# Miniprotein binders against o43427, part 3

Target 1, 363 residues: o43427
Amino acid sequence: TSELDIFVGNTTLIDEDVYRLWLDGYSVTDAVALRVRSGILEQTGATAAVLQSDTMDHYRTFHMLERLLHAPPKLLHQLIFQIPPSRQALLIERYYAFDEAFVREVLGKKLSKGTKKDLDDISTKTGITLKSCRRQFDNFKRVFKVVEEMRGSLVDNIQQHFLLSDRLARDYAAIVFFANNRFETGKKKLQYLSFGDFAFCAELMIQNWTLGAVGEAPTDPDSQMDDMDMDLDKEFLQDLKELKVLVADKDLLDLHKSLVCTALRGKLGVFSEMEANFKNLSRGLVNVAAKLTHNKDVRDLFVDLVEKFVEPCRSDHWPLSDVRFFLNQYSASVHSLDGFRHQALWDRYMGTLRGCLLRLYHD

## First folded at step 2 (miniprotein)

Design T5
Fold by ESMFold2-Fast, scan of step 3:
Structure T5 (fold): chain B 363 residues (1-363), chain A 101 residues (1-101)
Amino acid sequence: as target 1 above (363 residues)
Amino acid sequence: SAEELLELADKLFEEGKLEEALKLYEEAIKKDPENPAAYYLRALILWEMGRVEEALEDLRRAVELAPDDVEALLDLAFALYRLGDKEEAKKILEKVLSLEK
């Protein structure tokens, strides 16, 4: 998005701690000064430029960082992937105040542990203080482990399942990341489909809907199209079209819709496998809920609901009033994420899940 | 002497011999339990070793012995911040900002 371009273009040495101090009411100058004095952030020309900044772009940059920081860590890393891959490293580097020379040395040496000797060697070569090198190495390990795990796993599983070309697999992975529905413990099918796509497929299976191919998929003369299905498809694609940087391309939107339609038209074995993956989806939802709510009672209710949802005895499940109350509380937790860029898509996906859970409860 | 033990421990720390350095910091503290530098340096090694609770305790002691040591205050504040004790960390950072240099 345009705000990401401003962030990438105008930030220099703003790390998470500087941003956190700013959110807590400290001025940018004070936050940066504290970090510099602790030896964590270098006193460089770039730092001086940040301290001397008097433009409105500075506030826009911090507003963007505010939105990213308030997202759960998993969603934060997904948001980073909304920018072109060529610029992801630059954004990560600037967000966490990584020095390019430092990152180059760490990656070149394949440094797995930051011993004092290893960091001292890097400090000597780069001119960065040892204390700053230690902080950057710790942050590098945390950020890049998560980023690489999510990227590699998703791309590999999409290529394996759909046999897509590398370009198409990467583009589809970007769409899935934009949906902000990737789970840590995702299995093969969960990793290549967003939560919303999977929930949409599950809802269609529950309703015994027939989804005709729209956009390029082979024509089935026996396919029946429900008006409601068409309305849901239009709303879903419209939400995706709001992503100008990733899904302005008609081919990507058509590909996504064709993949969903093809999965739903698959052989009986494909549907059976999707149902088996629903258990893994339930576990992923527990992890997401834990990040969005700190209320133990609500979290415990969610865990119990999700577990019972997988192995149905609907007449003996939670009272419907409790289910609805919990779903409303969960939705409120999502809405509490200030400045969350993908709220519209997230709300759509949560709405689909809510519909699936309520239908399963009533069946 | 306690100071000689600290100097030797610092040298071992620089060489990456964390367990040996830790032992010498402990001996230095035993000989001079009111030296804030000894607690501060032991905290740094304990943190490197992943012994976070013990490191935090030593940082608190260093600050108690030298309440105007900006370096110790900042390390304590950021340790607390990262461990989720945000409110206490914020109070320490406010104290640092108010200090004249």
Scores: ipSAE 0.000, ipTM 0.171, lowest interface PAE 18.2, mean pLDDT 47
ESMFold2 (binder alone), alone request of step 2: mean pLDDT 82; pTM 0.764

## First folded at step 3 (miniprotein)

Design A4a
Fold by ESMFold2-Fast, scan of step 3:
Structure A4a (fold): chain B 363 residues (1-363), chain A 94 residues (1-94)
Amino acid sequence: as target 1 above (363 residues)
Amino acid sequence: SPEELIREIDRLAQEVRELLEKARELAKTGDPEKVEELLEKIDELYLKALELAERAEKLGSPELAERAEELLYKIWELALKIAELIEKLEELKK
């Protein structure tokens, strides 16, 4: 099995060390190269990093806590108050275990030689207080209040825990959003994947796509579209017009908001008719992102659709300006790849993500 | 352990279905006295669903974890709907 086949063909065969190295700041490609050199991936019985690493257990705990904390404050206050101390301690332990695992992965082996002071310094810099669970109730209330401010923003939480740049955090969140919207939303196994799992898969797909383009010179982003692209633009303009009609429906926008929140939290479950409408919205956005820098009319229509489409979801995930930034960056990135069509590149990227997730779903 | 976990998930699913019916009745009657009873039950079931999901993940069963997480999501969604009903009932009282 080649290194590329591991990225594309079977992410479930990736060693846990690959995931840990990725969290330490290595690219997935570099992490896999290191594991291959050590001979670990060649050994029979390698486990799936995405599903079985200690770090993934902590990210699943974080994801579950995220959903719990997204409930109304009145209800959560009552829930917290009625939790037995042993259960409160368990929740606090799992949250701090995630923080400890994150700190360990970010700093690598520094923690094996470090003192409690090192952890305190890091928690101060990152804004997370790491404390013992001696008085679990007070600590649980403190942690709850801190997370409350971020519960509507998965991007902020991922950025804090993975120390990803604003750009990468938004890119991963958007990839998860578009991947879930392009897939059959009724596929239950997607709910087993935490946001960390989706971010890891997205990183794999980005790396795989980049590797596939090795040896190609960057494409000039100022190049004019040819006559063939004029026909494609006509099709995209038609898609945008159809999406504009859909985003005028308040019920569909409310459903879309719910699906966005559910996708980022790893849960999807909608009736097929609603799913079809949601997929049409997502497909149009993906198509426009690939063509954004080529056509002023497409860009103008896209801006209008983003304002209507994303505004209902802004408070729960990220501001409209951030979505525009993401889409512009993705369009620019696609256009920078030489020898490929923007639409074909985006479709292949999304198809690879879908293939990867379906493989996880059926494995 | 797996068989026991399956039975607990099935029992939780039944309680969630019963809770949904009570929530629908509350929506029809607008009876605020029933709200606290419903919230206490939501509390119990949500924490149980979370615990079962974590146990399923540690057991290495994504299928059982998915079932437990579906219940967790349904309970959370019901909690949101009940909170919305509370706000609406308070507005009507004014």
Scores: ipSAE 0.000, ipTM 0.121, lowest interface PAE 18.9, mean pLDDT 42

Design A4b
Fold by ESMFold2-Fast, scan of step 3:
Structure A4b (fold): chain B 363 residues (1-363), chain A 94 residues (1-94)
Amino acid sequence: as target 1 above (363 residues)
Amino acid sequence: SPEELIREIDRLAQEVRELLEKARELAKTGDPEKVLELLAKIYELYLKAEELAERAEKLGSPELAERAEELLEKIFELLLKIAELAEKLEELKK
């Protein structure tokens, strides 16, 4: 009856396999945006109340994934076409009852039109009847068209929501938390997300949080109403609570610290991506701290986060000893300082940190 | 019991040393199946170290918590090295 009950028998196995394929082959952000934009949960028999939930925890995320996998063929096809081509065949085989050989032929030849000759060739090559090939191709072509149209719209919606909505960031943060949190039933941690994914997610959440409630004037793109302002205030407080929970997860932060250290020594491709995302997260934290300098809880959280992300760079022969010194000095002194001394020390701390981060960008 | 926690931390430290020796032997042979098995065992020890650190903190013993966290860090470093080895071995198989 509850989401916890879905962790039974074959359901658990199916969910783990698909969660791995989804996170590994399909971007977390795109999947979340698809759910928000098209109302997939509503289309799969979920009520509007589920989509309107203010809180998205790992159990809700798991349930969402299960519903998407057991969605009607039209909706599931949208996710399949957004994963890398190498993994599309596996999910299509599993969920649409298409023949694997048929799917590989259609995708391999990039068929947009099903002439009798093309279908005869596939029939002969695969051993599937011509009638079956025609039926499968017609269905595939219809769904492919719908998916391609929605993909374009989805990309536009993701870009819009990244700049204007807290919901995408909140859902992304929930998925990151889910992937790196332990299941109560199984006591198993999921480590399918990279450090880059975490850093990107955290930056989006922090930016949206800051923009939503630090007193910036509303812009003209949307019609502003009293009830909308009330909702934003509540969402801001909820996001703050979720941020505190996420950054308090030692496993998540320690894992990503270690991945950064490994990347710094070896893989240029992975390193470049992770370093860019790390710097974006640090920039986001600096911006939040600059706007909320008088909030002691925010300052303490910021110092802890920066130390956890900066420390790996220093251990790899990066000249960040000054940053570590100033962070420790600030943390040790915060309780003994009056308002003026807090401001002066804070300004120096932020200046030094920003200088070191800029040095990492330009060597 | 602090005495019981100390024994468990010492036992974990010994298991970590044993896994380190197996990792060194594995680096010489390069068997992918054994690498995955070792990775699973390292992760199990990581979970034990985390549990011991939490218990030490609840008992109000900073010294024991620091010891458990130091083991956690060493286990995690080993996890990364073996993961790197697994990745290299998979590339060679292709």
Scores: ipSAE 0.000, ipTM 0.096, lowest interface PAE 23.9, mean pLDDT 44

Design C8a
Fold by ESMFold2-Fast, scan of step 3:
Structure C8a (fold): chain B 363 residues (1-363), chain A 104 residues (1-104)
Amino acid sequence: as target 1 above (363 residues)
Amino acid sequence: SPEELIRKAEELARLVQELLDKARELGDPELAERAELLAEYVKWLILLAKELAKTGDPEKIEELAELIELLVYLAEKLGNPEIAKEARELAEAVKELLKEAEKK
């Protein structure tokens, strides 16, 4: 208990209890429940030193990432945003298990074997320790090998071409998830690798994104890419042309495809959503209003909604029926204006606003 | 029992459908999308529970245990405390079935 406080610094006792139970293999929900009860389990003191080490074992990392993926947003906020920055950084690093700069160097150099010289070069360029580079390279090789083995298996069974689409990326992510949890082909390594590791590498290989841009469409001008970016895109496109996936309603691998792929993408984006929603909600809403259009009337209505409705509602609980009435009224007013052309941004904003208000009013 | 699990899941489905209808009425696409997704998970869980009731296949209990974790996560994301409460109660029912299956 005291040992964990020393390593992490100024964490509250409550946060320490939840964190210790979580590290010991309890779900975040169970850890919070146990924290509330008298007689919290005292099991994590010995593991505190290991968590601060660059040589933390793969099984502990696997369990930590699994629990982060299953944590409800409010509990994640308590565990991540209320603890010291040093612990937040550690959890984020373990969640992804890779540094973007490291992965970019590995793929850019097409490293199949991590010689000491290659890793020393990456360490010098990125500032990551040689020890961490070796650990990340070994873990990356395992994930990459599994993804490649899946591709080979699919090609062996399927010989029909299909076009690149979001559907292809989602289908492959689902197959990788099921291989890890249901269809392991008898290989222990599939049980060892984390869900996040599989999702990260599968997404990179399928969606032809720049490294580290998972789950969103590229917005950068593609016609102006340099030779290095063009080479990476060419490799991804070649892999996609060789990868073939059968989409069949009755396949066992398709049984949970739609739901699993959506959940997987949602989990990967959870931290960005939480940061936006909890730290910058009011400012973000005003900033979004400014970007909806150059139409002053639309911006004024949006600002009025935030100032005269959202802020009072946050401090004084309103019945859900009243919230619904005012949201409908303002939405109708905004949509009646001529020249409104950013429907998608408006719809996203209204969705976020209503979602936040519904969370505040538990009627 | 599987019948109790089905009953609880159908109640959750009703609450989710009510929220989905309200989200559509309000023109809230993000909430509607999340509620629709949760509704799909609940329907799948009901199908698995019905199959378990019919066949008694213990493997279906493992599938229910895996699904319920994702379902609770999605319910919590919705931000509706009644739906979250019902989802957690449903999770307890699944855990009870799993414990009964491990009683050897």
Scores: ipSAE 0.000, ipTM 0.104, lowest interface PAE 21.1, mean pLDDT 46

Design C8b
Fold by ESMFold2-Fast, scan of step 3:
Structure C8b (fold): chain B 363 residues (1-363), chain A 104 residues (1-104)
Amino acid sequence: as target 1 above (363 residues)
Amino acid sequence: SPEELIRKAEELARLVQELLDKARELGDPELAERAEYLALYVKLLIELAKLLAKTGDPEKIELLAEAIEWLVELAEELGNPEIAKEARELAEAVKELLKEAEKK
């Protein structure tokens, strides 16, 4: 759809905002949701305070409640303190009102219609009185109802809170509905928004934003291709495969995140003020690595990305020698990661980057 | 192949759009709503298929195969045999792509 194309077309802003939120400790799913909401605020002119409080509180609470309900009993304790303060009291009371054995039995049986008969079984197995089991079951049902209510609220308000237009909301809702039904737990009508499906959609959108400009099929309906074009397409597909490996490499992405956070906290003193440059370099390295081919357009894009990164560093405070030293340290850190293919591709990319720096600034 | 998958998906989108147009002209709001949902799914899957299928990732392609199987079910529920047939052909193309990705 045209509206979705326009939204996704603002890829530079979206990628940078999502990456920044990720560096701040948000999950990819949360970062995407926050970025989409920012777009709504920009389009509607609404004040951030009003929509951020309501929308993000609902989203974070829903996320935490879903994790709490589906988490193994032994891990519930660890998750409760990540819940927003406004909802902590309710969930702490509910959680501490449940015996671990009771929760295990309820989750094992899933929610059923024959709960009254199941209470006797749970009482017998756990040694908890029947009266206590009934109270805990009622509380568990209430918590589940809150989660379902919040899912409904997200679906009902998605057009105002997460997407720029009705058409974008429909596209997103269609993905979520489709994913829900694929797992045999959803409904044929859009009644609830599943966190798992939202996370799946967010990951696909991130992949689309990251790979879109690289992996788009050509839109030339009348062109004929020869064998040379076929060979170039094969090389291009290999580069896309390599980019996907880099983008999906948790260790590599975690290293980028850790390095930027370290700079921000002043552990790399001289570069603490260069947060944006580190972010742009990291994202540019991932994107260009997959496009490292004999295609002239791709090489021109690489040169532009390097120039944008290096130019801000040419102030009196950031001589090129310091930038090169930092990049060498960065590269050395990447070499410590597992995966020969990742290391080889990274080395090849860093070699090209160093060459471009010499060409652009050391004539 | 990725090219054949995209072609099949575009053909399915065309048939669904024709059904949507006819449902609107005939004044069948229930059919129009269902056809609109299917059109949105197909349109989005075309974009995702262009990126994911060409990467050769078995896991991503397997997820697409599952999603396409669901589209077949939705198409059959519309009661239009031509759309259902086209959806099944799309599912077959995705399954073939998955086989090739598993070899790599």
Scores: ipSAE 0.000, ipTM 0.093, lowest interface PAE 23.4, mean pLDDT 44

Design C8c
Fold by ESMFold2-Fast, scan of step 3:
Structure C8c (fold): chain B 363 residues (1-363), chain A 104 residues (1-104)
Amino acid sequence: as target 1 above (363 residues)
Amino acid sequence: SPEELIRKAEELARLVQELLDKARELGDPELAEEAEFLALAVKLLIEAAKELAKTGDPEKIEFLAALIELLVELAEELGNPEIAKEARELAEAVKELLKEAEKK
């Protein structure tokens, strides 16, 4: 048994510090994470090298999961949706990787060759090994229940703002989790942002920005409040930078085209969902624009992102019926806006998008 | 036969790859990701069919049955008529293989 394993069993961390580790991991730039590390080093005599080991990574993961099991569901969901999209997706993906059936097979009988490969793939993609959690089966069952509830919340969240069907929302969530993992690990680099990825990232960004900072968290009064205070603009800028990186190589018009094509091939409900999606996206962009009036850097980054709507549509294979439907959705979105300045900004971008679509069939 | 199944699956894989390449060329990332998902499923089917041909393991036939159900659903969602047709034909081949296994 390692010294760090004993250390893990004896170390006490407050919930606020654990949540901070969840958000920033072992980031050297995070004041809270540094305070937690300093406290651990002081209390246990551990070295910094030990804190960067695989054992410490297991400690972080295990303690994060353990603390989440005791967090109120509403607070849990709010905190998770406040983290940057890339980190949130990776974390949720780790939970998605745990299937109760796999755990049952691992514990109940010898693994089939297929299940062993799936388990190895999950371990490789998520960084979590079921073998290391075998003795914590009861805790794992509780974590799985929390994951299922979080998955439902994510689907509801995407559905509420982009009004996707249950199936589409789940498919988009799965694609986002897969894409983010491939992008970060390099196993299969994400070279474009799918509409699902965009919708997920936009939804998280809108929630993070619109809801603002998490309300005053239950923090020990003896803690330094300044160290717990997060710059909301910095978190939002990080979200925008990550979203911008994901869209760098692709035209947002092409992403929207994919959604239109998918909707048109599906059930009647999908058409209604697409209409609502554009209306919700319009509302979200207006909310973001309103907050950008107070910060030049955030405004500049947002403008760069929205300018992707003006990239020319180069494809001539889009059916006229799809173009008409697309134009009607965006026209409706434009008329849903309130406020002189925000209406002008939206009209400019939507007008350019419609111009791009019209160029598909006109000189 | 497993050999015929592999041949049909490889043909489907070729069509899916063509669609994937086209989707990437046209800048349709959602379609590309769906096609990639289908391509991965087809690859798994081919590997399972090859293992079945090598070992004759009946458990692989049941695995093929589960995979083909997913493949047909994914192919239908792509909205490509040729791919959907090939997926349905592949499903019939898997069903015939299952019936042959039951006779033994």
Scores: ipSAE 0.000, ipTM 0.093, lowest interface PAE 23.5, mean pLDDT 44

Design C8d
Fold by ESMFold2-Fast, scan of step 3:
Structure C8d (fold): chain B 363 residues (1-363), chain A 104 residues (1-104)
Amino acid sequence: as target 1 above (363 residues)
Amino acid sequence: SPEELIRKAEELARLVQELLDKARELGDPELAELAELLAELVKFLIELAKELAKTGDPEKIEALAEYIEALVLLAEELGNPEIAKEARELAEAVKELLKEAEKK
């Protein structure tokens, strides 16, 4: 029996980190072992160095902070006392920037009367002051305020145009934000969209850390909405062609087909709320196709998709709930399908589905 | 009869075009948009009916049956009783054609 096994059992957020590694294609056992080991390493010298970089992963930092809150005393001792004092000071300072009260409480609980001197000694040796920690905390509060304002703006805009519930609008905004901000990833995996993920993406925009071929100058979308955009028709047609190929693939699983149907059904729900009560999925989707474009090629392709692939899935067994339901189904799909763990088809499928969802929901 | 189906669809297209022209004259962009969408759907159905007349493909009958029901729903939303009536008659013609195909 190893001490790591005990720590894993006592770490509240280990399941979330394990889930992410599992999405990367690791077995549950390996993911648990790797994350525990990685967490200890990351929360020692290596993690302190990473927190110092300009490309600090705030999403990872949020998970680390939450894990630290629930960390057992032995793990916390390893994290604080096994790294060099200079890196301990940096790690503490960074954590103070996110939640001074929380960090002080966690450190005080483990490092009470006997360790107060150690914390003061670190400050003396590294030049970290309470004033600098307070300044960083204020800075991150300001950043989070801007992030929340950006989230609110996106949610309000989407909710107003599509009459979505608050929860669906927030989850949809997160997906839209991820899809619109292309990431260069050395690891191909499904992204789990939580509040932290949304905040992370919004912060990437604020810090101009957005990568990919995103439009240079955002234009007034309302002014452009009245014009038929030839480029949009081309992109929409390409997405539908890719979706058609993926759906026709013999290796595509029932869960993936159901998720495609659910994504298309999402737009039907919006139209039903705005226009009329449609009797079934195929009828509503034909109506949606007619409204999206008068381009015969695009309409024919979309109609073909509805007729041959969506029609068999029109059962109400797939309740149209919030978008988080999609993410949960995808995570379950990855676990059951080892074949998809490292295949290009998986990333292409997810990319195409997100593209299709964006076009159906956005317009 | 596929030929009868085409004739009924062409008559519906004529009525929809009249409504579209009227909506444009009245400066009703919402009605014009809906009428234009319906006109495009009717054009698609006419093409499907022509293919059915050429090939006798039962998949074309199935497609027609499904799309006709969507057409009827959209026609009813326009609030024009003549267009709604013609759309329902077209739907009945498609259902009859489907019944005949199922017998074989």
Scores: ipSAE 0.000, ipTM 0.088, lowest interface PAE 23.4, mean pLDDT 42

Design C8e
Fold by ESMFold2-Fast, scan of step 3:
Structure C8e (fold): chain B 363 residues (1-363), chain A 104 residues (1-104)
Amino acid sequence: as target 1 above (363 residues)
Amino acid sequence: SPEELIRKAEELARLVQELLDKARELGDPELAEEAEALAWLVKLLIYLAKELAKTGDPEKIEELAELIEYLVELAEDLGNPEIAKEARELAEAVKELLKEAEKK
């Protein structure tokens, strides 16, 4: 066995397991150490040293994958099927952006009488021919079939965890899987996530569901629960009633109650108005912050986090460390809200979110 | 011929691994990133060469020819003369296989 085979293969495998352990609450370094120590991966001197370094993170991994995207299409196709499904989304993002740019520039314009000369002129300036674009799109379609099968599993998982309708579950699965960290609108048909972004995107998705609920006309929370009651069990409803006693702020309690309901038994009857807003994940987070607090510092923190996803750049994928940092900042923001001193509700929310993301990642 | 190609690719793999170790020790993330990409390509090349050795499929020679051009570009970008030299020698071995197949 060559060290290169061990290093390359095991790095990919450990990265996936490191992500899963991170979702369980371990640091990246601890997750790597646990993987090596458990005997799941054979240790070599070189491999062990690399895997336990402080510099092993998704920043390097994402840039490495971006370099591979420039490989010839036939070679790239073979590499794609050797890459974990979560990272296939990264490759799809690059190819989709390329195809969309070409389609918009060339095919978005009405067919003119001088089409061939216009296409030749564009080809000369960009180096992109229609034939070349079709080859890239064909390669994308092959990868996209795998992603579509995986998205089907995501729809089932989200529907099972949140008890959503098929239509809304499909939309949320698409957002979780295809939302990029720029969260921009207009230029791209699909929004998608890289490997490191699943946790943050799912959190924004849940916040958007909750925003929809609080945007509805004021109603009795018990009445809302009754209106949505097809699958709620008595034990879960009792837990929510007990949590209501523990939280001082009624509006904050209602928001967090909606988050727990969405994550564990979610219904979308009262969240149906989110159909327009969930397509802009970043705006949902800003609106939640504005709704929950008069604290300017908390609102500024949410705005700053959202602004960091607006930048369009080539290497726009977030390192795992950055995703964890954003989750910690969000947790700190919620903790600092006036009237919320009991951490039980937040702990339950984060635990449920991590459980959901782990199952989504598994599929 | 395919066996010799595999041996040369494994030697390149060793040099790339040594560069990765150095890049990590020196704290050069850009160099490490490029070395990791090259490592992935060398691994794929070894896989294709082994398939060619077993099946004799000429389509695998075409795939090797496309791969080697990209691999050489990445090797040159690393700025390591020894790795660049080994990559160029590997490219010559692939070209020799391609010429031999065309004569048949």
Scores: ipSAE 0.000, ipTM 0.237, lowest interface PAE 17.4, mean pLDDT 44

